# Designs tried in a protein design chat: VHH binders against Endoribonuclease YbeY (ybeY). Part 5

Target 1, 156 residues: Endoribonuclease YbeY (ybeY), of Chlorobium chlorochromatii (q3are0)
Amino acid sequence: MSLELCNSTRQAIPNKRLLQAIRMVVQGEGYEIATITGVYCGNRMSQRINRDYLNHDYPTDTITFCYSEGKAIEGEFYISLDVIRCNARHFNVTFEEELLRVTIHSALHLTGMNDYLPEERVAMQAKEDYYLQLLKTQKSISPQKSTDNAIFSCNS

## First folded at step 20 (VHH)

Design x2 (from v1 with S30D D56G)
Fold by ESMFold2, fold request of step 21:
Structure x2 (fold): chain B 156 residues (1-156), chain A 125 residues (1-125)
Amino acid sequence: as target 1 above (156 residues)
Amino acid sequence: QVQLQESGGGLVQPGGSLRLSCAASGFTFDNYRMSWVRQAPGKGLEVVSEISGSGGSTKYADSVKGRFTISRDNAKNTLYLQMNSLKPEDTAVYYCARVYIIYYGNTYKVHMDVRGPGTQVTVSS
């Protein structure tokens, strides 16, 4: 099993909290991790992925590759920190809050949750809010010993 | 190594039936969504049908709905396409494909990860 995060930018991100958020979503939705790779990148990489895979030439906040449909998740996601920064300003929230929300959003997609239909979007947002609140509540309690997953810098 | 091998194609008259099979190896078959895709002469690829990893959900192109049935036998690692009431416009190379979902924005795309070499289906008098 591996959960790996990498950051191809110079923008600092809250690595441990991001890892915690992903594990919380996967476990909370009743899944297990086989392999998850999370890439935090800039607009240029996001735009290239959108162009190469999705036929449009602009970046998006996240792109999530959900390879598997079983209990053990196999997947990847790519999050543009440039889009996160812009969206955080637009929504009047902190960079960290927006980044955690989008990371949780990607993890929920990896568990098979859709957000194409309006009712699906409402359900997705409700789950995002739930896990954001749960993460806040857990963080306010003293840390306990655990085996942390590896986090790597991307070679780009 | 992931491999997909189609079989069961051939020549049939309009109104006839064929059953395509696809043998899968090199991956945990029931963990993946599968699809049949076809390419008619001089045309691009058309998604004919999809089936979930468990087999519980299926989807069909409008052009084949009611005539074709996708199924899978996860114990045999085999995907099937039962084709009934065949028409000349069904003439194509049929490919077995492993697919996955890419989510972006508020939408998604089904992406073809791996496909087999294909099997020719020809419907003519």
Scores: ipSAE 0.667, ipTM 0.831, lowest interface PAE 0.8, mean pLDDT 88
Fold by OpenDDE, fold request of step 21:
Structure x2 (fold): chain B 156 residues (1-156), chain A 125 residues (1-125)
Amino acid sequence: as target 1 above (156 residues)
Amino acid sequence: QVQLQESGGGLVQPGGSLRLSCAASGFTFDNYRMSWVRQAPGKGLEVVSEISGSGGSTKYADSVKGRFTISRDNAKNTLYLQMNSLKPEDTAVYYCARVYIIYYGNTYKVHMDVRGPGTQVTVSS
């Protein structure tokens, strides 16, 4: 089991809460973590990933790579802190709240949840709200294993 | 190391049958959606069939529906493609591929990150 977060930016992020959010979602949805890597980056990296994999030459809030369909989740996600900052201002919420919401969103995708149809979007948003509220009421949880609580800086 | 190896290809007459196998190693096989893809001469890659990690759901291209059957044995780390009623237009190199999904916005894209070397299937009189 490995859960790792990488921050390629100079901006500080709530690492413990982000890890807690991911674990909460994965466990809440009845899954386990095999290998998850969350990358928090700037617009340049986001745009590069979006261009290379999706043929979209612009940054986006999150891109989630879901490798597995079983109970043991394998995946990656890339979240642009620049886009998060912009969205937070736009929606009149804090940077942290928006960051947690989008992280939860990515984690939900890793469990196989989708938002293709309007009703599916509503359902997913409801889940986001649920877990976001849950995080507000709960204290930080201790790491399950020494190997799944790694926070590191990564190269762009 | 992640590896896929196809087998079972060959020369067959129209209306004949073949069964392809794909041996997987180096990853948790039952966690992954798998697919068969093919490349005919002068054409691009075509997705032939897909199967979920558990084997509970399958998909087929319209061109092979009713004729091909995808299956898997997770205990043996093996993917299969039963091909019946083969046609000359089925002539291609067939590849086994591991599938993953990229979520972005309100949509998704399917990708294949690993393939075997392929096995030749030739349907000819």
Scores: ipSAE 0.612, ipTM 0.866, lowest interface PAE 0.4, mean pLDDT 92
Fold by ESMFold2, fold request of step 21:
Structure x2 (fold): chain B 156 residues (1-156), chain A 125 residues (1-125)
Amino acid sequence: as target 1 above (156 residues)
Amino acid sequence: QVQLQESGGGLVQPGGSLRLSCAASGFTFDNYRMSWVRQAPGKGLEVVSEISGSGGSTKYADSVKGRFTISRDNAKNTLYLQMNSLKPEDTAVYYCARVYIIYYGNTYKVHMDVRGPGTQVTVSS
């Protein structure tokens, strides 16, 4: 199996969290990884891919090549960090949250999930939310709480 | 070496039937979506039909719906196209193709990955 991420930009990305997210989605949906390559790029590369493969002359947040339909996933995805930055501002979320969401979105496509119809889009968003929350639970440790006694005010 | 080889083409009268076969080798056949595409004289490629890796989902061009049936035998690594009620406009070179899906912008496109050399189907009296 091979899971590789490539960042063709100078913007830092959370590699370990992105790898964790992809593995979590693939495993959670009941699949295995044969080969997955994730490319994090800018608008110029995204726009070139859209022109060359899709006859569109504009960038998109992600382009996902889903080569396989069996349990062993073969595929690649290309995510424009320029689009992620713009969308994070528009949706009022952090860059990292939007990047993780779009990475999860790409991984869900690799498992064969569609989002063409409105109800499919709703289902996709629900899965994105689910895996984002699961990822936070797997990594996020609550700040250590004070052990001092509570201070309270009472009229008694 | 990925290889697709079509067979079963030929000359047939209008209203007749023909069954095309495509032998696949060099890859895990049931992991891949497959398609039949055709090229009529002086025309571009037209997607005729698609079938999922498992065989459970099929799609057809409007021009052939109800007359053509795509199927696959994953144990024999073979794709089929049953063509009934043939018309002169079905005259074309028919290609077996391995395809994959590209997702983008809440839509997708089916992209042809590998294609066989084709088999000629001629419908004439």
Scores: ipSAE 0.685, ipTM 0.815, lowest interface PAE 0.9, mean pLDDT 88
Fold by ESMFold2, fold request of step 21:
Structure x2 (fold): chain B 156 residues (1-156), chain A 125 residues (1-125)
Amino acid sequence: as target 1 above (156 residues)
Amino acid sequence: QVQLQESGGGLVQPGGSLRLSCAASGFTFDNYRMSWVRQAPGKGLEVVSEISGSGGSTKYADSVKGRFTISRDNAKNTLYLQMNSLKPEDTAVYYCARVYIIYYGNTYKVHMDVRGPGTQVTVSS
């Protein structure tokens, strides 16, 4: 099993907090990690993925690929740091706060949580708030497991 | 190596029935959403039906609702499509597909990951 983060940009991101957030969501929702790859990128990569997979030609804040539906999660997500910066300014929150919220949002999708219907959007936001509050404490909800975890930067 | 192999197609008269099967190998079958898609002569792909990894949730195209039933046997790694009350417009190559969900914005798309070679279904008098 592996959890890997890749940053293809020059923008510094809080790698350890991002890993903590993902593990907290997955384990807190009753799932296990088989393979999760999180890619933090710019608008060019986000736009390319939207065009290639989603038939539209503009970037989005996150795109989440949910490969599995069982207890052992297999998936990827792509977050545009350009969109995060713009949204953080618009919502009057810090870059890190917006980035953590969108990362938690992507992890919740990996657990199979939808946000298409209005009541689903309310439930999603409530879960985002819950996990953001847990991160404000100094410890995660679950102990770290000894397994195949890696953090590395990508340059593309 | 992920493999999907359809079987059970053939020639059948209108009003008849067929049962399609798809043998899956090379992956943990019950972890994945599966789909039947079809391609009629001269047309693009149409999603016929989808079923969740557990088998607890199903979806159907309007054109087949009430006539077709998707199911899976996770112990046998097999996906099925029971096709009843067949019509000439059901004539197509039917593909078994492994699919996954891509979330973006507050919407999603079902993406076809792997597809079998297909089985021909011909409904003709």
Scores: ipSAE 0.699, ipTM 0.831, lowest interface PAE 0.8, mean pLDDT 88
Fold by OpenDDE, fold request of step 21:
Parts: structure tokens; C-alpha cells; sequence
Structure x2 (fold): chain B 156 residues (1-156), chain A 125 residues (1-125)
């Protein structure tokens, strides 16, 4: 199993807390990590991914690729830090909080959680809130494997 | 290496039946949603049916509902498509495909990442 985060930007991100958030969500939802790669990027990369895979030529907060259907999660997500920054200002929250929220959101998708229906969106948001609160009260956990907790830079 | 290999295609008369199989290897089969897609002459790819990793959820195109049944044997890493009451319109190359979901903007899209070489199904009198 591997959990890796990639930052293609020069902006510092709370990588330990992000990793903790993902682990917490995956475990909390009753799943395990097989392979998860989180990519934190700028609008340019986000827009490229959005264009290439979804035919949307604009940046977005997150695009989550959920490969698996079982308990072992395989997936990737792409989060635009630029959009996160914008959203944080818009919602009057800190950048970190918004980043964690969206990361948690993506992790929830990786567990197969949907939010396409209004009631599902509400449920999703409730889960986000729950895990955000939980994250605030918990200490960081130690890495499980050598490939866990890996942070690397991506070329943009 | 991820591999998919279809079999069971052939020539059948209208109203006949075929059972397609797809042998999967190179990945944890039961961890993935699978799909049958087909391409008829002069037409694009059409999703025929989908099945969840566990087999607990299935989906069918309207054109095949009630006639086709998708199933899987995870112990054998095999996907099946039982095709009954076949019609000339069902003539196509049938592909087994591994699929995944992309979540975005409070919605999702199903994508195909790997498929086999296909098996020809011809329905003709």
C-alpha cells in the first residue's frame, strides 16, 4: 500500500495533516489504502486534466479518479491550490482548512461516496465536517510503510 | 501487466443466444468495475453493461435490457455476458473493459482504461 502526495507548486502545504486526513477518512469509512496519489497543483495543471478527461477547459478545485470498487482503494486526485485559495477567501476560511476539506472530500470519493444528489451532497458535507473536526482533535499517526507518507514534487 | 481477453463470439441467427467470457489478469479483478462495450460497423463505442467489483450492482443499456445479463466470477477472474434474443442490431465487436469513475463538480463520469482485443458477434439469418 502506498499513499503519496505530490506538490507541483512552490506553495507550502501541510503535507502531514493532509496525509493524516486521507488516512483518517479511508480508515474511518472502513477501507484500506492500496494506492493513492494526491496531486496538488496550480490552475494550469488542473485545467489540463479537466480538459483532457472531462472536456472542461477550466480549472477546478478537485478531480478525483477512483479506480477501485472494493475495500482496497486505488485512486488519484488533483487539487488546484489556486482554486482552493480562491474558495478559502470566498468562504472566509483559512487556506489550510479549505485545502483539508477538499482533500477529505476527494478521499471520501475514493471510498465510493457520491454527492451528485442533493441529499448526498448534504451527507458528504456532513462527513467533511466530521473529519475536519476529528482531524483537529487527533495527533498525527506514524507511517505504516516505507512508501507511505511520501511527499514529492511534480513537474507542471 | 493488465490484460483482458474476450471469447465466445460467433455467428448466430436472430433470436439465438451467445455467452461471452472475458479473462482478466494482471490486476485485482474483484477490486474493479467491469464493463462490456461494443462497436457496430460504422458506429462508435457503446456501453452495453457494467458490473461492480463485487457483482452486487449492474447496469444495462436500454437496447439490451431484458436480453443481456452481465455477471462475474471473481474467483476465476472472469467476466461474462449472457446474450439472449439476439438481434441483427447486436452485431458488433464486443470488448471487455475495466472502468473507473472520475468525480468532479458534484457529479461523476465513468471511464474505460483497459479493454481486450474484442470478440466478433454476428447476428444474421
Amino acid sequence: as target 1 above (156 residues)
Amino acid sequence: QVQLQESGGGLVQPGGSLRLSCAASGFTFDNYRMSWVRQAPGKGLEVVSEISGSGGSTKYADSVKGRFTISRDNAKNTLYLQMNSLKPEDTAVYYCARVYIIYYGNTYKVHMDVRGPGTQVTVSS
Scores: ipSAE 0.645, ipTM 0.880, lowest interface PAE 0.4, mean pLDDT 92
Fold by OpenDDE, fold request of step 21:
Structure x2 (fold): chain B 156 residues (1-156), chain A 125 residues (1-125)
Amino acid sequence: as target 1 above (156 residues)
Amino acid sequence: QVQLQESGGGLVQPGGSLRLSCAASGFTFDNYRMSWVRQAPGKGLEVVSEISGSGGSTKYADSVKGRFTISRDNAKNTLYLQMNSLKPEDTAVYYCARVYIIYYGNTYKVHMDVRGPGTQVTVSS
């Protein structure tokens, strides 16, 4: 069991809050973590992944690889901090809030939640709001498990 | 190491039946969606059928719907493909594959990360 975050950029991110968000979502949805890797990167990496796997030659906010569909989650996601910053300005929210929202979004996908249909998108957004609010009300951060790690410099 | 191994292929006459098996090892089998894919001579890979980790959900290509049945025994780490009413156009190498999903935007893409060496199925009179 491992939850690892990697930041390949020079931009500071709230590591503890991000880990907490992922754990809250996974636990809240009734799943457990087998192996989750979250990569926070720039537009270059995002665009490369988007191109290579999806044939889209542009950066995006998040790409989530969901390997498993059982109770034990195996997966990884790539979030572009550049896109997050742009979106935060566009939506008139803080960088941190947008980053947490998108991280929660990716975690929800890892649990098998879909947003293909309009009604599914609404449901997923409601979940995002729920967990984001829950995260804001948390007074203490749960202790990190020994298998959890945050990497500030990594190669994808 | 993740491994898949297909078996059960062979030569059959049109209208005949075959049952393919795929032995899986090196991963939690019931945690993954599995797929049968095939490649006919000179053609690309075609997804034949797909089954969820629990076995509760199945999908079929239109070309095999009503004739093929995908199933799995998670206790035995084995995937199956029952092929009935076989046709010459079903001639191909059949592969079992482990499936995962890529979420992006409001859409998704199905991908395969592991595939066996395949088993030959030949339908000929």
Scores: ipSAE 0.629, ipTM 0.872, lowest interface PAE 0.4, mean pLDDT 92

Design x4 (from v1 with G53S)
Fold by ESMFold2, look of step 20:
Structure x4 (fold): chain B 156 residues (1-156), chain A 125 residues (1-125)
Amino acid sequence: as target 1 above (156 residues)
Amino acid sequence: QVQLQESGGGLVQPGGSLRLSCAASGFTFSNYRMSWVRQAPGKGLEVVSEISSSGDSTKYADSVKGRFTISRDNAKNTLYLQMNSLKPEDTAVYYCARVYIIYYGNTYKVHMDVRGPGTQVTVSS
């Protein structure tokens, strides 16, 4: 089991809260972690990934790789902090709130949740709101202290 | 160590049927989405069909809908493609592939992780 978050930028991110959010989603949706790597990066890396895998050059807020479909999740996600900052301004929310929402969104994809159809997008947003509220109140899920294999930095 | 081995190709008349098999080893087959991909002479790769790890969700290229059926037997680590009403346009090398989903924006793409060496299907009079 491993859960690793990497920040390839010089921007500060709330690592502990991001890990809590991922674990909350995975547990809440009834899954387990085999391996999850979350990469928080800039537009240059996001655009490279979009070009190399997705045949477009514009940056997206997140790109999520769902390697497996079993109960034990294997996957990665890449979140552009530049896009998050722009979107936070557009939606009139804090950077941290938008970052947590997009991280939850990526974790929901890792559990197999889609958002292609309009009704799927509505369901995804409802789950995002649910987990954001849970994280804000911290009433239902405690972090696993004894089994936390998280790594809070990444190599350049 | 991941291995995929296709079989069941051959020469068949238009309107005929073939069943392709793919033996998988070196990974937990039942945890992964699988696909059949083909390459016709002088053409690029075309995704023919996809199947979820459980087998409950399938997708097909428009060119084969209603004629081809993807299935899997997770107990035997085997992927299948039943091909009916074959046409000369179906002539290709058919590859078994392990795939995964990449989500981006409000859409997704299926990406080929590993493929086998392929099996030739020729539909000709």
Scores: ipSAE 0.763, ipTM 0.850, lowest interface PAE 0.5, mean pLDDT 89
Fold by OpenDDE, fold request of step 21:
Structure x4 (fold): chain B 156 residues (1-156), chain A 125 residues (1-125)
Amino acid sequence: as target 1 above (156 residues)
Amino acid sequence: QVQLQESGGGLVQPGGSLRLSCAASGFTFSNYRMSWVRQAPGKGLEVVSEISSSGDSTKYADSVKGRFTISRDNAKNTLYLQMNSLKPEDTAVYYCARVYIIYYGNTYKVHMDVRGPGTQVTVSS
C-alpha cells in the first residue's frame, strides 16, 4: 500500500496537509489505500492528459483515474496548479484552500463518488466542505504509513 | 504483470450455447469492474456486458439481453459469460476487459485498460 504525491512544478504546495486530506477522506468514507498517486502539475500536463484520455484539448483543475471499485483504493489524479491558482482568485479564497478542496474532491472520486447529477453535486460539495473544515481544525497530522511517500519532484 | 486470458470459444450452431471464461492474474481481481467486449468481422469493439467488482450489478447490451449472463468468481479470479440462444450475428472475437473510470468536471467516462488475446466464437449452421 502506498500514497505518493508528485509535484512537477516549481510552485510550493502543502505536502503534509495534502497527504492528510487524502487519508482523511479515504478513511472517512470507509475505504483503504492500496495505491494512490497524486500528481500536481501545470496546465501543459493537464491539457495533455485531458487531450489524450478525454479528447479535450484544454487544461482542467483535476482529472481523476479511478481504477478500483472495491474497498482498497487504486487510482491516480492530476491537478493543475495553474487552474487552482486561477480558481482561487476567482472564488476569493487562498491558493491552499482551493488546492485542498480540489484534492479532497479527487479523493472523493477515488472512493467512487459521483457528481454528475445536480443532487450528486450538492452531496459531493457538502462532503468537500465537511472534510475541508475537518482539515482546518486538525491540530496534528497523522503519521504516515511506512509505505507512504511524501511529495517529490517528478518529470512533467 | 496484469494478465487476462479468455477461453471457451468455438464453433456452434444457431440456437446453441457457449460458456466463456476469463482467468485474471497480476492484480486484485475483486477490486475491479470487469466487462466482456466483442469484435465482429469488419466492425468495431462492442461492449457486451459489465459486472461490478462485487458482482451485485450487471449490465448488458440490448443485443444480448435475455440471452447472455455475466458472472464472476472472485475467489477464483475468474470472469464468466454464459451465452445462450446464440445467433450468427454473435460471431466475433470475445475479449475480457478490466474497467476503470475517469472523472473530470462534473462527468465521468468508463474505459478499459487491459484485455486478453480473445477467444473466437463462431455461430454458423
Scores: ipSAE 0.758, ipTM 0.895, lowest interface PAE 0.4, mean pLDDT 93
Fold by ESMFold2, last read:
Structure x4 (fold): chain B 156 residues (1-156), chain A 125 residues (1-125)
Amino acid sequence: as target 1 above (156 residues)
Amino acid sequence: QVQLQESGGGLVQPGGSLRLSCAASGFTFSNYRMSWVRQAPGKGLEVVSEISSSGDSTKYADSVKGRFTISRDNAKNTLYLQMNSLKPEDTAVYYCARVYIIYYGNTYKVHMDVRGPGTQVTVSS
C-alpha cells in the first residue's frame, strides 16, 4: 500500500487535508489503495502531459491515470496549481476549497467514476459536494495505524 | 515481468473464422482493461476491440462490429478474439494489449500500456 503526494511548486498546499480527502473518497466508495501518487505542479508540466499523452497543447486542472479497475486502486494524478488558482477566482471560492474539490474529483475518477455524459457530471459534482462536506465536519481524524508514506516535496 | 503472448493466427479463406488467444502473466489480469489492436501491411495500428476488467463492457471498431467478439476468462488469465466472416482487409498482425483510462477535462482517452509480440492473420484465397 502506498499513498504519496509530491509538490513540484513553491505554492504551499494543505498536505494532511489532501491525504485525508483521498483516503476518505477511496474508503467511502468501497475501494482500497494499492498505489496512488498525486503530483501538484504548474501549467508547464500539465501542458506537457496533455501534449504528450492527450494530443492537447493546453493545461488542465487535473489529469488522472487509472491504471487498474479492481478494488485495489493503482493510479496517479497531476493537478496544476496555476489552473486551481485561476478557477478558484472564477468560482469565487478559496484556493484550498478548489484544490480539495479537484483532488476529490481525481480520487473519484480513480474509483472508476466517469464525468463524460451530462448525468455523469451531475453525479460527480454531487459526490464532490458530499466529500467536501464530510471533510469540513471531520476537523480531527481519529488515530489509525500508520501504513502510508510520509508527505514530501518532489524535485523537478 | 508483465508478459502477453498471442496465439491462434494463421491462413484462412475469406468467410472463414479464427479464434485468437492471449495468455497473460506477471500482473493481476482481472484488474485490467484489455484490447486487441492490429497492424495491416504498411499501415498504422488500429484498435479492434476493448473489454473492461470484468468483461461486462466491450467496444468494437466499426470495421469489425457484428463479425468479431472479444471475451476474457479471468480464471485462466486469457483474452480472446473470435473472428468470424473474415475478409482480406482483416489481414494483419494482431496484438493483445493492456490498456488504461486517462481522464482529463470532461473526457477521457484509452492508452496502450503493454503489448504482446503479435500473431499473424492472413485472409486469402
Scores: ipSAE 0.745, ipTM 0.843, lowest interface PAE 0.6, mean pLDDT 89
Fold by OpenDDE, fold request of step 21:
Structure x4 (fold): chain B 156 residues (1-156), chain A 125 residues (1-125)
Amino acid sequence: as target 1 above (156 residues)
Amino acid sequence: QVQLQESGGGLVQPGGSLRLSCAASGFTFSNYRMSWVRQAPGKGLEVVSEISSSGDSTKYADSVKGRFTISRDNAKNTLYLQMNSLKPEDTAVYYCARVYIIYYGNTYKVHMDVRGPGTQVTVSS
């Protein structure tokens, strides 16, 4: 059982809060973490992943690899900090808020939540809002398990 | 080490039956959606059937619907494909594959990341 975050950029991110967000979502949705790797990267890496796996040669905010269907979550996600920063400006929110929202979004996908249809998107957005608010109201971070690690440097 | 190994293939006459098995190891089998795919000579890879991690949901290609049945035994880490009423056009190498989903931009894509070496199925009179 492991939850690991990796930042391949020089941009500072709220590692503890991101970990808390993922744990909150997974637990809140009734799942457990087997293996989750979150990669925070730049546009170049995002575009490469998007190209290689989806035949889209452009960067995107998040790509989520969901391996498991059971209660033990196995998955990865790639979030472009460059796109997050751009979106934050466009939506007139802070970088951190947008980053947390997108991270929560990816975590929800890992629990099997879909947003294919308009009604599903609305439901997922409601969940995003719920967990984002919940995170904001928490005054303390839950104790970290020994298997949870934050990596500040990733291979490009 | 993630590994899949197919078995049960062979030569059979039209109208005959075969039961394929796939032994999985190196990962939590019960946690993954699985698929049978096949490749006929000179043709591309075709998804034959798919089954959810729990076994509660199954899908079939139109070409095999009503003739093939996919099942799994999670306790034995084994995937099965019962093939009845076999036709010459079913001749192919059959693979079991592990399935995963990629989510992006309110859409998704289904992928297979691991396959076995395959088992040959030949339907001929």
Scores: ipSAE 0.784, ipTM 0.905, lowest interface PAE 0.4, mean pLDDT 93
Fold by ESMFold2, last read:
Structure x4 (fold): chain B 156 residues (1-156), chain A 125 residues (1-125)
Amino acid sequence: as target 1 above (156 residues)
Amino acid sequence: QVQLQESGGGLVQPGGSLRLSCAASGFTFSNYRMSWVRQAPGKGLEVVSEISSSGDSTKYADSVKGRFTISRDNAKNTLYLQMNSLKPEDTAVYYCARVYIIYYGNTYKVHMDVRGPGTQVTVSS
């Protein structure tokens, strides 16, 4: 199993809580981790990935690559901290709350949850709210041979 | 090594049928979404159909709906495409592909990860 987070920016992020959020979603949805890499980056990297893979020339809050669909998740996600900061102001929530919500959103996609149709978006939002509430009330989950305590800076 | 090998192509008259097979090896087939894509002469790649890892969800291009059926046998690591009521415009090289989903901005894109060498299907009188 490998769960690794990389921060390519100077912005401090709540690494322990982010790892716990990902583990909570994966466990709560009945999945296991084969490999998950989470990259927290700026608008320039997000825009580059959107352009190179998605024919978009603008950043998005998250881009999630779901390589497999089995019980053992293989995937990665890229979250723009610049977009998170702007959205937190727009939604009148803290930077940390918005970052946790988008991280949970990415993890839910890794478990196969869609949000393309309007009813799917409602269900996704409900799951985001559910896991945010659980994070407020839960202590840390014990690791199961994972690297969830590993944090390092990454190069784009 | 990941390998995909198509078979079952050939020459068929309009209105006829063909069944394509794709043998997969070098990966856990049952964990991955699969697709059939085709390339008609002088044209780019067109996604014909896709199927979820379990086989529970399928999608088809409008041009083939009601005529083509994608399926998979996870015990045999094999993907299939049943092609009925074939038309001359179905003439193409057909590729088996392993695909994955990229989610962004409340939408998604299906990205082709690996494809086979292809099998020629020719529909002509």
Scores: ipSAE 0.760, ipTM 0.845, lowest interface PAE 0.6, mean pLDDT 89
Fold by OpenDDE, look of step 20:
Structure x4 (fold): chain B 156 residues (1-156), chain A 125 residues (1-125)
Amino acid sequence: as target 1 above (156 residues)
Amino acid sequence: QVQLQESGGGLVQPGGSLRLSCAASGFTFSNYRMSWVRQAPGKGLEVVSEISSSGDSTKYADSVKGRFTISRDNAKNTLYLQMNSLKPEDTAVYYCARVYIIYYGNTYKVHMDVRGPGTQVTVSS
């Protein structure tokens, strides 16, 4: 089991809260973490990933790679902090709140949740709100394994 | 090391049947969606069938619906493709593939990250 976050930017992010958010979502939805890697990057990396995998040559808030369908989650996600910053301003919320929301969103995708249809989007947004609220009210979850809190810097 | 190995291909007459198998190793097979894809001579890769990790959900290309059946045995780490009523146009190299999903915006893309070396299926009179 491994949950790792990588920050390829110079901007500080709330690592502990992000890890907590991912754990809360995975556990809350009835899943377990096998291997999850979250990459927080800039627009350049986001655009590169979007181009290479999706043939979209522009940055986006998150790209989530969901490898597994079973109870043990295997996946990756790439979140652009630049897009998050822009969105935060647009929605008149804090950078941290938007970052947590999008992280939760990605984690929900890793559990197999989708937002293809309007009603599914509403449901997913409700889940996002739920876990955001839960994160605000709960203390940090104790680490279960030594590999569960790995935070590292990565090259973009 | 993630590995997939197809077997069961061969030469068959039109209207005949074949059963393909795919042995998986190096990963938690039961955790992944799997697919059969094929490539006919001079044509691109075509998705033939897809099956969920649990086996509860299956999908088929229109060209094979009613004739092909995808299944899996998670205990044996094996994927199957029962092919009935085979046609000459089914002639191709058949691959088993591990499938994952990329979520972006409000949509998604299905992707294959691993395939076997393939097994030849030839339907000819």
Scores: ipSAE 0.785, ipTM 0.905, lowest interface PAE 0.4, mean pLDDT 93

